# VHH binders against Integrator complex subunit 15 (IntS15), part 36

Target 1, 373 residues: Integrator complex subunit 15 (IntS15), of Drosophila melanogaster (Fruit fly) (q9vpf9)
Amino acid sequence: MSMSIDSNKLLLRKGDMKLDNYPTCAVEALTRLETLIASRNKQNMVMQIISEFIFLERTPKDGDVRKSQALPISQMNLFQEFQLIIALIEYFSRPGRDATRNAIFLSLFGSHLTPQRSKLLSRLISTAVSGSVAPLLSSAGTWMQQVGCKTPLSLEVAQNIVSDFISYSRKTPEQLKQLPMVGPHFAANFMVAVADLYLNEQRSPTLNPPPDALLDTITEWMMENPTLCQASQQPLVLPAGAIAMPFTTPLAGLLRWVVLAPLVSNRSAYSNLHLSLLRALQQLVSSGESTALPSQDLMQIVKSLQSYCARLAESKTDPQADAAYQKCMERFAQAVQIALSSNCITNQIQLLCLLESLPPHKLMKIVIEAHKK
Below, E stands for the ipSAE of ESMFold2; O stands for the ipSAE of OpenDDE; V2 stands for 0.75 times the mean of E and O plus 0.25 times the DockQ between their complexes.

## First folded at step 15 (VHH; framework vhh_4orz_3)

Design y05 (from u02 with D61K A105W Y108S; at its last look DockQ between E and O 0.01; V2 from the best seeds 0.00; counts 0 for: pae O 3.9 > 2, grease 24.6 > 24.2, placed apart)
Fold by ESMFold2, look of step 15:
Structure y05 (fold): chain B 373 residues (1-373), chain A 119 residues (1-119)
Amino acid sequence: as target 1 above (373 residues)
Amino acid sequence: EVQLVESGGGLVQAGGSLRLFCAASGFTFSDYAMAWLRQAPGKRREWVALISEGGSTYYAKSVKDRFTISRDNAKNTVSLQMNSLKPEDTAIYFCAKDYMDYFRWLDSWGQGTQVTVSS
């Protein structure tokens, strides 16, 4: 005879959940959930088991924020958090199928997390970077692509990596430098997220440059790993029936850094990064269903340059005489020329029209005229 | 700027006691858990004790009932009372902000304080 749904839940809850059994009950729950996730009709039970046995959450009650709208309440103490991180590192290090690990990771850390789960996610990923835990980083890369690299959750993870390995460290750790070799998908998606945090007026009214050590690290990654930004090199391994989200290349965000950098910095690392980005654009093998430089990201660069030129006008400074503006436009024109020649830009006509709105620059004018029909 | 300065280490006979101190600055001390870690030459880094923001304490099995972690939020200090010391407790001891320092690089910490337990 077949086991009822109540019997299956009893086996998981009764056998695993004891006061002195944490984190063992979480590990057992993860193992048993591998088969349950494959069944589409058990997703509600999977979520309940994750909440109760892995994250030790309870349903809100009278003393909480409005019960009908409240998130589950975490009851984990500090040591249980520490134990869970160790257990998850060990779990994701086990031999197994990538699709299974990715399904578990996505079930644990979906797009709507309690604050405690978000904290644990960031700490888990930082731990995986420190330990060069390739299977976990592969799952984290898949996760970041599926939830979106520029969502608040992904940006929180990226900020925590910067804090842990750049701001907290006296020198850049080898484990961060080797990240593209150990977890290339995660490294690429991290670059999309971290590029969004700096030199981006969509996120801040001030053009805040990245920390010097972060800039140097990203520059070295791009020089040593020329294919890192290509969609064909970052395939998704998802469970059957899952809907794949498209890869987002970090090229557009990093281009924004190098184009806008002369407004706030004269560090030579931006020149090296710029060269690496131009070479990456030249290496793109195909055009078609995906693009390396979405026109909307490039239009954000134009908006920042327009704002700078408006400030120049207030001081009655001609953009042709402003060295910073001229350097921004030289870098921008070089990148746009290559991207247009490689068919890496969506909605080219819209971009070209917007570029014409900027004060003239010799190379950019030539680029616009060569591609406008 | 975050600074953690350890002190109180030294040479002690087996069965003896030491009290380690950590002076913390550069962050809102009362908002963070604190920890003691240790590393003997040629061995992996070990966590020793944790104390939460609210004062809950947790200990590694090897030191439970012998060591006591405490904090003074008014003075921004963490201390570790170490009783019934054994030769295997010999290590450099580090004060840490949160359990995450267990997973991080040691060059981000202060110099630590050496504890040596003689037979």
Scores: ipSAE 0.442, ipTM 0.799, lowest interface PAE 2.5, mean pLDDT 84
Fold by OpenDDE, look of step 15:
Structure y05 (fold): chain B 373 residues (1-373), chain A 119 residues (1-119)
Amino acid sequence: as target 1 above (373 residues)
Amino acid sequence: EVQLVESGGGLVQAGGSLRLFCAASGFTFSDYAMAWLRQAPGKRREWVALISEGGSTYYAKSVKDRFTISRDNAKNTVSLQMNSLKPEDTAIYFCAKDYMDYFRWLDSWGQGTQVTVSS
């Protein structure tokens, strides 16, 4: 007897909508969602249940939900938000199928989040990092891949982590240091996002370096685990019929950091990170994975260097005599050499052509000549 | 109501090129990611390309460096430039709205356009 969508909604409304039962009603809702999500046929109901019983959002009474461009307003207070975070952590810590957890997480925090839900998500993930909640972080990693690691939502999550664990902490907390062990997929995807935030001229006209503590943390991660970047390539566990979005590795973003760093910083950490990246690239070669470095991301690095050289020209400075440029090119050439040898760069010819447009560098020239045959 | 109308499909020889178009209506186009899917005969529907609201592009491994997705927010259109086509690219191609919208991408797609690549 397929209980009509209306009967299920009515059953949920009559018993659970008492504010005094929060977050119990939210937990119950989550449990019910497991069954609904598995059936694939009641997505609208899933969204309504989430909105009403988990996030306490009021749907405008006016019947045409489709027409009301107005974002649902959550009636959740700060205490309730806290309760929800705790409830979610507990829920995700329960034994269960990964596919189900990931489906629930994606349903709760889809691509179109309200500002309130987005904030809650960031808090939830930060709390999960603090508590080393592996199942939740796994779902968060899956979420980041599905929504995109460089999307505004993912970047917001990354910024909040940086704020909570780096900016407000004198020392990097042990929980953040352990993140690659607790949630390697999330850690890798986090690195993609955080790498996009700094030393990126697409985001800022000025090359803004990462905070020192963040740089040190990422460097340590990479040194301790050269295969960490491969964690982003792990197959996603999704519900049947769901299509996984392509993965993004942190390699290109981190390479941008180390290549452009000489322009803004002389910290030794960048040299260590560079070495770790080279090792990571070498490891990818052995795994046969050919798509670790999108050419577009590398082209972005070239554009930044072009811009820098243009500034040098304005100042009548020879790029050959500029120590910073030379160091940039050296690091870049080393990485490109390994990457090309491993066939892990897409559109190699276009990249090589663009590299030729830069003022000549001895090592880069050798690399270009070796691969342009 | 969300409407997606695909066009530009046809018969092409191996190594040839096609450009697919999708006209979108019934929603704020600029607020949603758009995707192209394809389904070959007897095969499951697969993801081909996606472009985010912000213009970030993603590609399936099988079409990477050959296909280019783009969008025009002013015209509410998404396009797929397909170069170096192969027989294995033969499929019905579908335009989809918000591929990750609670897995509703199955409900937010057009009628599709047939692409046939002859060896």
Scores: ipSAE 0.026, ipTM 0.513, lowest interface PAE 3.9, mean pLDDT 87
ESMFold2 (binder alone), look of step 15: mean pLDDT 82; pTM 0.839

Design y06 (from u02 with D61K Y99F A105K; at its last look DockQ between E and O 0.01; V2 from the best seeds 0.00; counts 0 for: pae O 5.4 > 2, placed apart)
Fold by ESMFold2, look of step 15:
Structure y06 (fold): chain B 373 residues (1-373), chain A 119 residues (1-119)
Amino acid sequence: as target 1 above (373 residues)
Amino acid sequence: EVQLVESGGGLVQAGGSLRLFCAASGFTFSDYAMAWLRQAPGKRREWVALISEGGSTYYAKSVKDRFTISRDNAKNTVSLQMNSLKPEDTAIYFCAKDFMDYFRKLDYWGQGTQVTVSS
C-alpha cells in the first residue's frame, strides 16, 4: 500500500476513517493530515478530509444514513463535540514539532469559520485553559496572531474564556491565573482581545468596565510577568511559505482601561494595573519592527475623553474641575510621557495635536510642550 | 459565586439503587450542559453521564442502561438515578458544569458525594 497513490490512499483512508467509528476517524484524519498539509497542491483534499471526517459536515452519497446526527445538516451533536475536543487535546499533547501542530491548528480553524466550527474552537480553547494544555495553547496563540486578536473569531474566544472562567466559574479561576506560565503567547493575545471587549466605545455605546475578577487577574498577570507584553525574539513557528503576521502588544488596550476607568469606576485595582503598565512601557526594548503604542490606539482614548467632555458640557460642568477627568488625564499623561521618551509612538505630531484639543491638564501640557519642536 | 453541591450518596448492596442530586447556583443553569463524573481510589476521574441544554442524554458504556441523568431547570438541579449498582461503581461522584470542568485539577473540586457498593 502506497501513500502516494491516490486511489490506494483514498481506500486506506476510508477503511481507517469510517464515520461509524467516531472519534476514531477524526484521529486517523489528523494523522494523515500531517503528511498532506505541507503540499500546497493538496489543500482542497485537506479541506475535504477536515470537513467530512473531523467536523462531520458531509452529505451521504448512497441514501439513508442513520448513524450521524450531522446529516443532512452539517452539525455534530453535543457528545460528538465532546469526543472531538478530547481527541484534539490528546492529539496536540503528543510530542511533535511546533510547525506541525500550528499547521494542523490553522487548517482546522482558519480565519473564516462556519458558526459550528467557531463555537467548537471557543470551547476547545476554554477546555485547554481549564486543563493547562500547553501545546494546544501555544498553537492557539499562533492562531490568534495569524487571524488577528481583534477579529470576531478572536473576540468570540476571549468572550468565552471570560464567560467560562469569570462569569460562570465554579471557583476562583486558578487555571486562568496560571495562563501566562502555561501559554504566555496565548495569554498576551488573549489580553489584546479581552481589552477590546471592555471600556471601548468602538465596540459598545457605553463604557462597560471589565468584571472585577477579570481586572484582578489581568493586573496580577502584569505584575508577575513583566515581559508578557513584549514580542518574542524568535520567529513565529509556521509552515514553510506562510507569512507571519506581526505581534500586537496588549499595552494599548490595557492603557485604555486604566485611563478611562475613572469615568465609570473608583476601584483601586486600576491604580495597580496602571503602575504595572508604566513599568512594562519602561522595560520595552526596541525591535525596530513594531511599536508598543501606535498613535491610532491612543487617538481612540482621546475620542472617548472628548465624548465625556461633551457630556459634561451638556450638564454645564467644567472638565478642569471634574475629578474623574483629571485622573484620566494624569494617567494618560504619565503613559504618553514614557512612550514618547522611549520612541514607542508613531505619528507623534498628529497625536500631540489631538491631545491639545482636550481641555487643559497640567501634566499633559508639560508633556506636550517638552516634545514639540 | 458558582456553586455545585452533590448529595444522595451512601452505602448500598450490589444490585441496589441510589439517586444522586446536584444543586446548582450562581449561573444561568438552563444555558449549560451538565455532567456527572466519578473518581475511584487510585484511579483517574472518569466521565459518567452528560445531559445537554435541550435534554439529550449520553452515557459512558460502563453505566449505559443502568444510570439515568436528568435535569430540572426550574429547580436548578441535576440528578443521577443509579440502578443495578456494582462494586465497580464505588467512587466519589461529582457534578460538573458542562464538559469543560472535566479537565479541572483536583484542587478545583469540592467534596463530592461518596457512593460505596458492597459485594
Scores: ipSAE 0.274, ipTM 0.685, lowest interface PAE 4.3, mean pLDDT 82
Fold by OpenDDE, look of step 15:
Structure y06 (fold): chain B 373 residues (1-373), chain A 119 residues (1-119)
Amino acid sequence: as target 1 above (373 residues)
Amino acid sequence: EVQLVESGGGLVQAGGSLRLFCAASGFTFSDYAMAWLRQAPGKRREWVALISEGGSTYYAKSVKDRFTISRDNAKNTVSLQMNSLKPEDTAIYFCAKDFMDYFRKLDYWGQGTQVTVSS
């Protein structure tokens, strides 16, 4: 006798969860979700409880099938949003199993996020960073991996962190500086996202450098912890039967930063970051991890350099005489040399062929010749 | 009713290329991640590639940099470009829909298309 979803909803409504007592009802809902999520059999109910009692969303009544495609509209006001954020921070700070926390977090923010939920998520994570809430940040890191670090949602989270801690702050807050220690997985995935936002011609026709404070922060992170990029490779703690999504390391994105930086900036921080990246690459070699640098990401760097060289040609400038190009290629060649030696680049032949298409650089030529055998 | 129809499979020599297609219907295509799975004879079904609703792409280690997944939301299609094919890529390939509840779970897949790579 498949008790109709309606009967279960009625049972939950008849239960002690009153919508008039927010955020208490949300906290209660979270507690109930723990049991429901563990059972794996009531996914629809889980989503309904979340929608109704946590986010105060009204499901359009059954009438117009066409209107049923409308995103649920949350009736939550700004104060309630704030209350929810606090309640969630408290909830995630409670002792519990990581798998359960991650499951709850993914249940809250894993599917079809409304604009309101996405904003709330960004605020929640920023608050967690500010408060150094390690369990929540761990779940956020897991979330970013599951949804994808370069997805619009992840990028929104990253942008919000940059806005809150870099753009509006005269000094980088200590809480952001400590993020790698408090939440290394999240920090690594954050770096993936934030690296994608800047010096990326796929996003902007112009190479937009990161804010100075952000660059300094990332550089400091990398200098202090060369293994930070490996934090993205940690196995996800998920419920049994859940599929973990592949990880992405920040190495390729950050490499793009340092390689292309000479085209837009002469800041010494990029040199320091470059050195840190080389060290990180060397350490990966020792760990035997072979997939740290996707060839596609490196090819993107080559394309940017090709574009730059085309512009030089238009101006009748020899790339060999261009100091910026030479510096780009030097940094790039050093990184590629280490990466190739460590066998951490996929489709190496294709990359090498593409590198050969660039105006010649002495060091790059040596690297290419050494590995085309 | 959710329908996924795969096409584009066939026999190809090692080093060759194939492009698989999947036509989706019965759900709001743009709201869901799509994936390709494969099952070789005597082996378990494994995921090959996934493309999120936002367009982010993920690949199994075994196919990384050789395969490319893409989607066309206007046509409700997902494609898998397979380059540098190897005999070990021989399998039935399935198009799958991601059930985005609280966990990424594939809840529906098509009948599949056979891909055979000859050495």
Scores: ipSAE 0.026, ipTM 0.372, lowest interface PAE 5.4, mean pLDDT 87
ESMFold2 (binder alone), look of step 15: mean pLDDT 82; pTM 0.837

## First folded at step 16 (VHH; framework vhh_4orz_3)

Design z01 (from x02 with Y32N S56Y; at its last read DockQ between E and O 0.01; V2 from the best seeds 0.00; counts 0 for: pae O 4.1 > 2, placed apart)
Fold by ESMFold2, look of step 16:
Structure z01 (fold): chain B 373 residues (1-373), chain A 119 residues (1-119)
Amino acid sequence: as target 1 above (373 residues)
Amino acid sequence: EVQLVESGGGLVQAGGSLRLFCAASGFTFSSNAMAWLRQAPGKRREWVALISEGGYTYYAKSVKDRFTISRDNAKNTVSLQMNSLKPEDTAIYFCAKDYMDYFRKLDSWGQGTQVTVSS
């Protein structure tokens, strides 16, 4: 039953928070924000509370910065960052509705982030991976889908995880190995992001393979979790009024890895990953016009193969005699055949025409002929 | 690959002093904060001290004014001067990269350095 005292109006009082009790004021702010977020006319106050009491930011004044700049001035010291990460881990670990946790996470990190907030986001997610904090990782997975898995925000998080768990240690810690079981949606979205960082000529002039330990980790995830690529297809639990952004699966990016890998690597893990991808493609349920293998992603693979073949032509090497090219095309043909049979590709005619532009490969030719009729 | 090698531990009587050292390699030392952690037998690991890239220092309440963390960016070392030692300071001490190592398992990084304070 409702009380005669309106406790929700008392929660709107920003001035009750005390900065000298950090991180306690941040925890209090988070609690009060749960009801304020539902109020559409209080969004500016929500952002002020987050900036002032959670991230300890001050709005620039005439003497601090030019009027055209949007960056708040960070006042957090290193120990306060440490304290905030602990507080956020504890907050997101408490029982509650997924929609509430997602609303708070998106309010903290779902818009244009200051450098301080981006640093804290990456460290918070790494901490949640280390601690197997499933509720936070669920919110991080939702966040990654909502901001876009391939945007600078998401790529920064993915690079930080690679740095923390792959580059920092020789072996994947148990918590990273278990990530698909603890936070499958986040793990799938992380794979989309991290696949974009490697073997991708849109990101780098050269085909830079993933670190061996990262490749081994992703391969093991895919082998041990056959439905992992489907985790991003689950409906989001969002706050009222929020619009779900389209999901992205990691299939296209990981396919680019296995198809292009023979150009730069002989590691057998790519063969295991390729097999897992083929099985995932066979089992994928198509959804309308949203497909697991957007033709734009596949065309990027064709462009990289065209570039390689141009270099072969300069050395007067026939692509049919080049073992690496033949292996690339074998893997590509196998994946394209299954994807077409599973109705997982948009703009099929455009893709097939581009595939015909590549130097001939027997299996690919069969696949093209079977699906242009 | 990140390597942190602790040294300088030993047996000391209560009220005494000891200085721990950490040799760091495999990362850009001067761009990273550094920390000391400790773990007593049968007890939870706790943070002890933190030093920022710029040299600002922070301490746990239990060691404030008794311990001093410092860094030498030319030698890639972190040290912990421990004065007025108490028996409750007895623990294995671990060097850490930033506060983030507090959240990580340390067993893959080495054995730490044992400090034993006798009554």
Scores: ipSAE 0.591, ipTM 0.851, lowest interface PAE 1.5, mean pLDDT 84
Fold by OpenDDE, fold request of step 21:
Structure z01 (fold): chain B 373 residues (1-373), chain A 119 residues (1-119)
Amino acid sequence: as target 1 above (373 residues)
Amino acid sequence: EVQLVESGGGLVQAGGSLRLFCAASGFTFSSNAMAWLRQAPGKRREWVALISEGGYTYYAKSVKDRFTISRDNAKNTVSLQMNSLKPEDTAIYFCAKDYMDYFRKLDSWGQGTQVTVSS
């Protein structure tokens, strides 16, 4: 007597979910999504369930659907937000398939979020870091890669982590220190995002260094785990048919930090970070990865140095006599040497030409000449 | 360093009342929402009540109309008046200022205040 699993009862009859019992209805919704998320044809239903039962969003009734790009307004109160965060953490901590978990996470937060969902996401991730919730952080890492590590949403998440764990704390919490162990993929992608926030002239006309505690934390991560930068190279566990977005390594952004740091800071931590970066780069190259240092990122560094040299010229200062510039070039040349020797840089000729445009540095000159055919 | 110190728990008979207190330090109290959460033996932690920085109050369905959360910004304290207590209210009660405090209390053995309601 083959117990015909009455497949019919799983018909998410809209009628069975009661909104009056939050967050229970949200948890139930999540559970139902597990079965629905695998079906490509039910994506709209998934989104509706999420909107209605998880985020308590009201769809503006029948008015001119065309004109009012009005983002759904969530009716969640503050208490419900607290409940949702905990409910989500608990849900993602349950045993289950990674692909399903990641799919649900992506469906919940996607790439275009309402301000409220964005805020909730940031809070959720910070809470997950605080609790060392590995499954959730894994999903967050996957999410960050899929949406892009340097997108406004990813940067917001990174900024909130910095705010929550660095800015308001005298001492970096142990939970953040352990993040590479608990969630290596997320940690790596976080590093990409956070690296983009500081010492970046594309974001600010002034080179803003990272907070000291953040620098120390990142440096410690890199020193203790030289393969951390490779964590993003792990294949994404996605549902069938999903396209994995390419990974981004934190190496380029962190290299920008260490190369430009002498212009704004004399902290020894940058030297340690530089050493760790070189090691990481060597390891990555040895693994056969050809995209360790995108040429565009390196060119950005050159542009910053060009700008600095222009300022030196205005002040009638010889770049050869400028200790900061020399230090920048030393660090830069060492990294470029490794990258060029391993053919890990795209458009090498263009980069070399651009490097030649800089005031001469002994080591850089050697590097350029060695690779100039 | 953020400190949250709970007090006021004890043994009470069903139908009785207790008032819990939380003394907060190490952060701008008036700019943060405050909440109470509880954990019963063998059960998951749950949010019980929340008071916003503006003084708006929210309650779990299970405690609505029985519990009252209040805050004193001058003293950096949050209180939970618990009336008509039931055996199901037996738990360790914790004070929280944000979402992350949910986990901060997990690692601190001895924090919270025990509430035991006898039938």
Scores: ipSAE 0.531, ipTM 0.835, lowest interface PAE 0.9, mean pLDDT 88
ESMFold2 (binder alone), look of step 16: mean pLDDT 80; pTM 0.821
OpenDDE, look of step 16: ipSAE 0.000; ipTM 0.218
ESMFold2, look of step 17: ipSAE 0.495; ipTM 0.834
ESMFold2 (binder alone), look of step 17: mean pLDDT 82; pTM 0.832
OpenDDE, look of step 17: ipSAE 0.009; ipTM 0.295
ESMFold2, fold request of step 21: ipSAE 0.517, 0.589, 0.451; ipTM 0.828, 0.864, 0.813
ESMFold2 (binder alone), fold request of step 21: mean pLDDT 82, 81, 82; pTM 0.844, 0.828, 0.839
OpenDDE, fold request of step 21: ipSAE 0.029, 0.020; ipTM 0.550, 0.404
ESMFold2, look of step 22: ipSAE 0.509; ipTM 0.837
ESMFold2 (binder alone), look of step 22: mean pLDDT 82; pTM 0.834
OpenDDE, look of step 22: ipSAE 0.020; ipTM 0.313
ESMFold2, last read: ipSAE 0.461, 0.481, 0.390; ipTM 0.811, 0.818, 0.771
ESMFold2 (binder alone), last read: mean pLDDT 82, 82, 82; pTM 0.838, 0.837, 0.841
OpenDDE, last read: ipSAE 0.029, 0.023, 0.023; ipTM 0.379, 0.408, 0.420

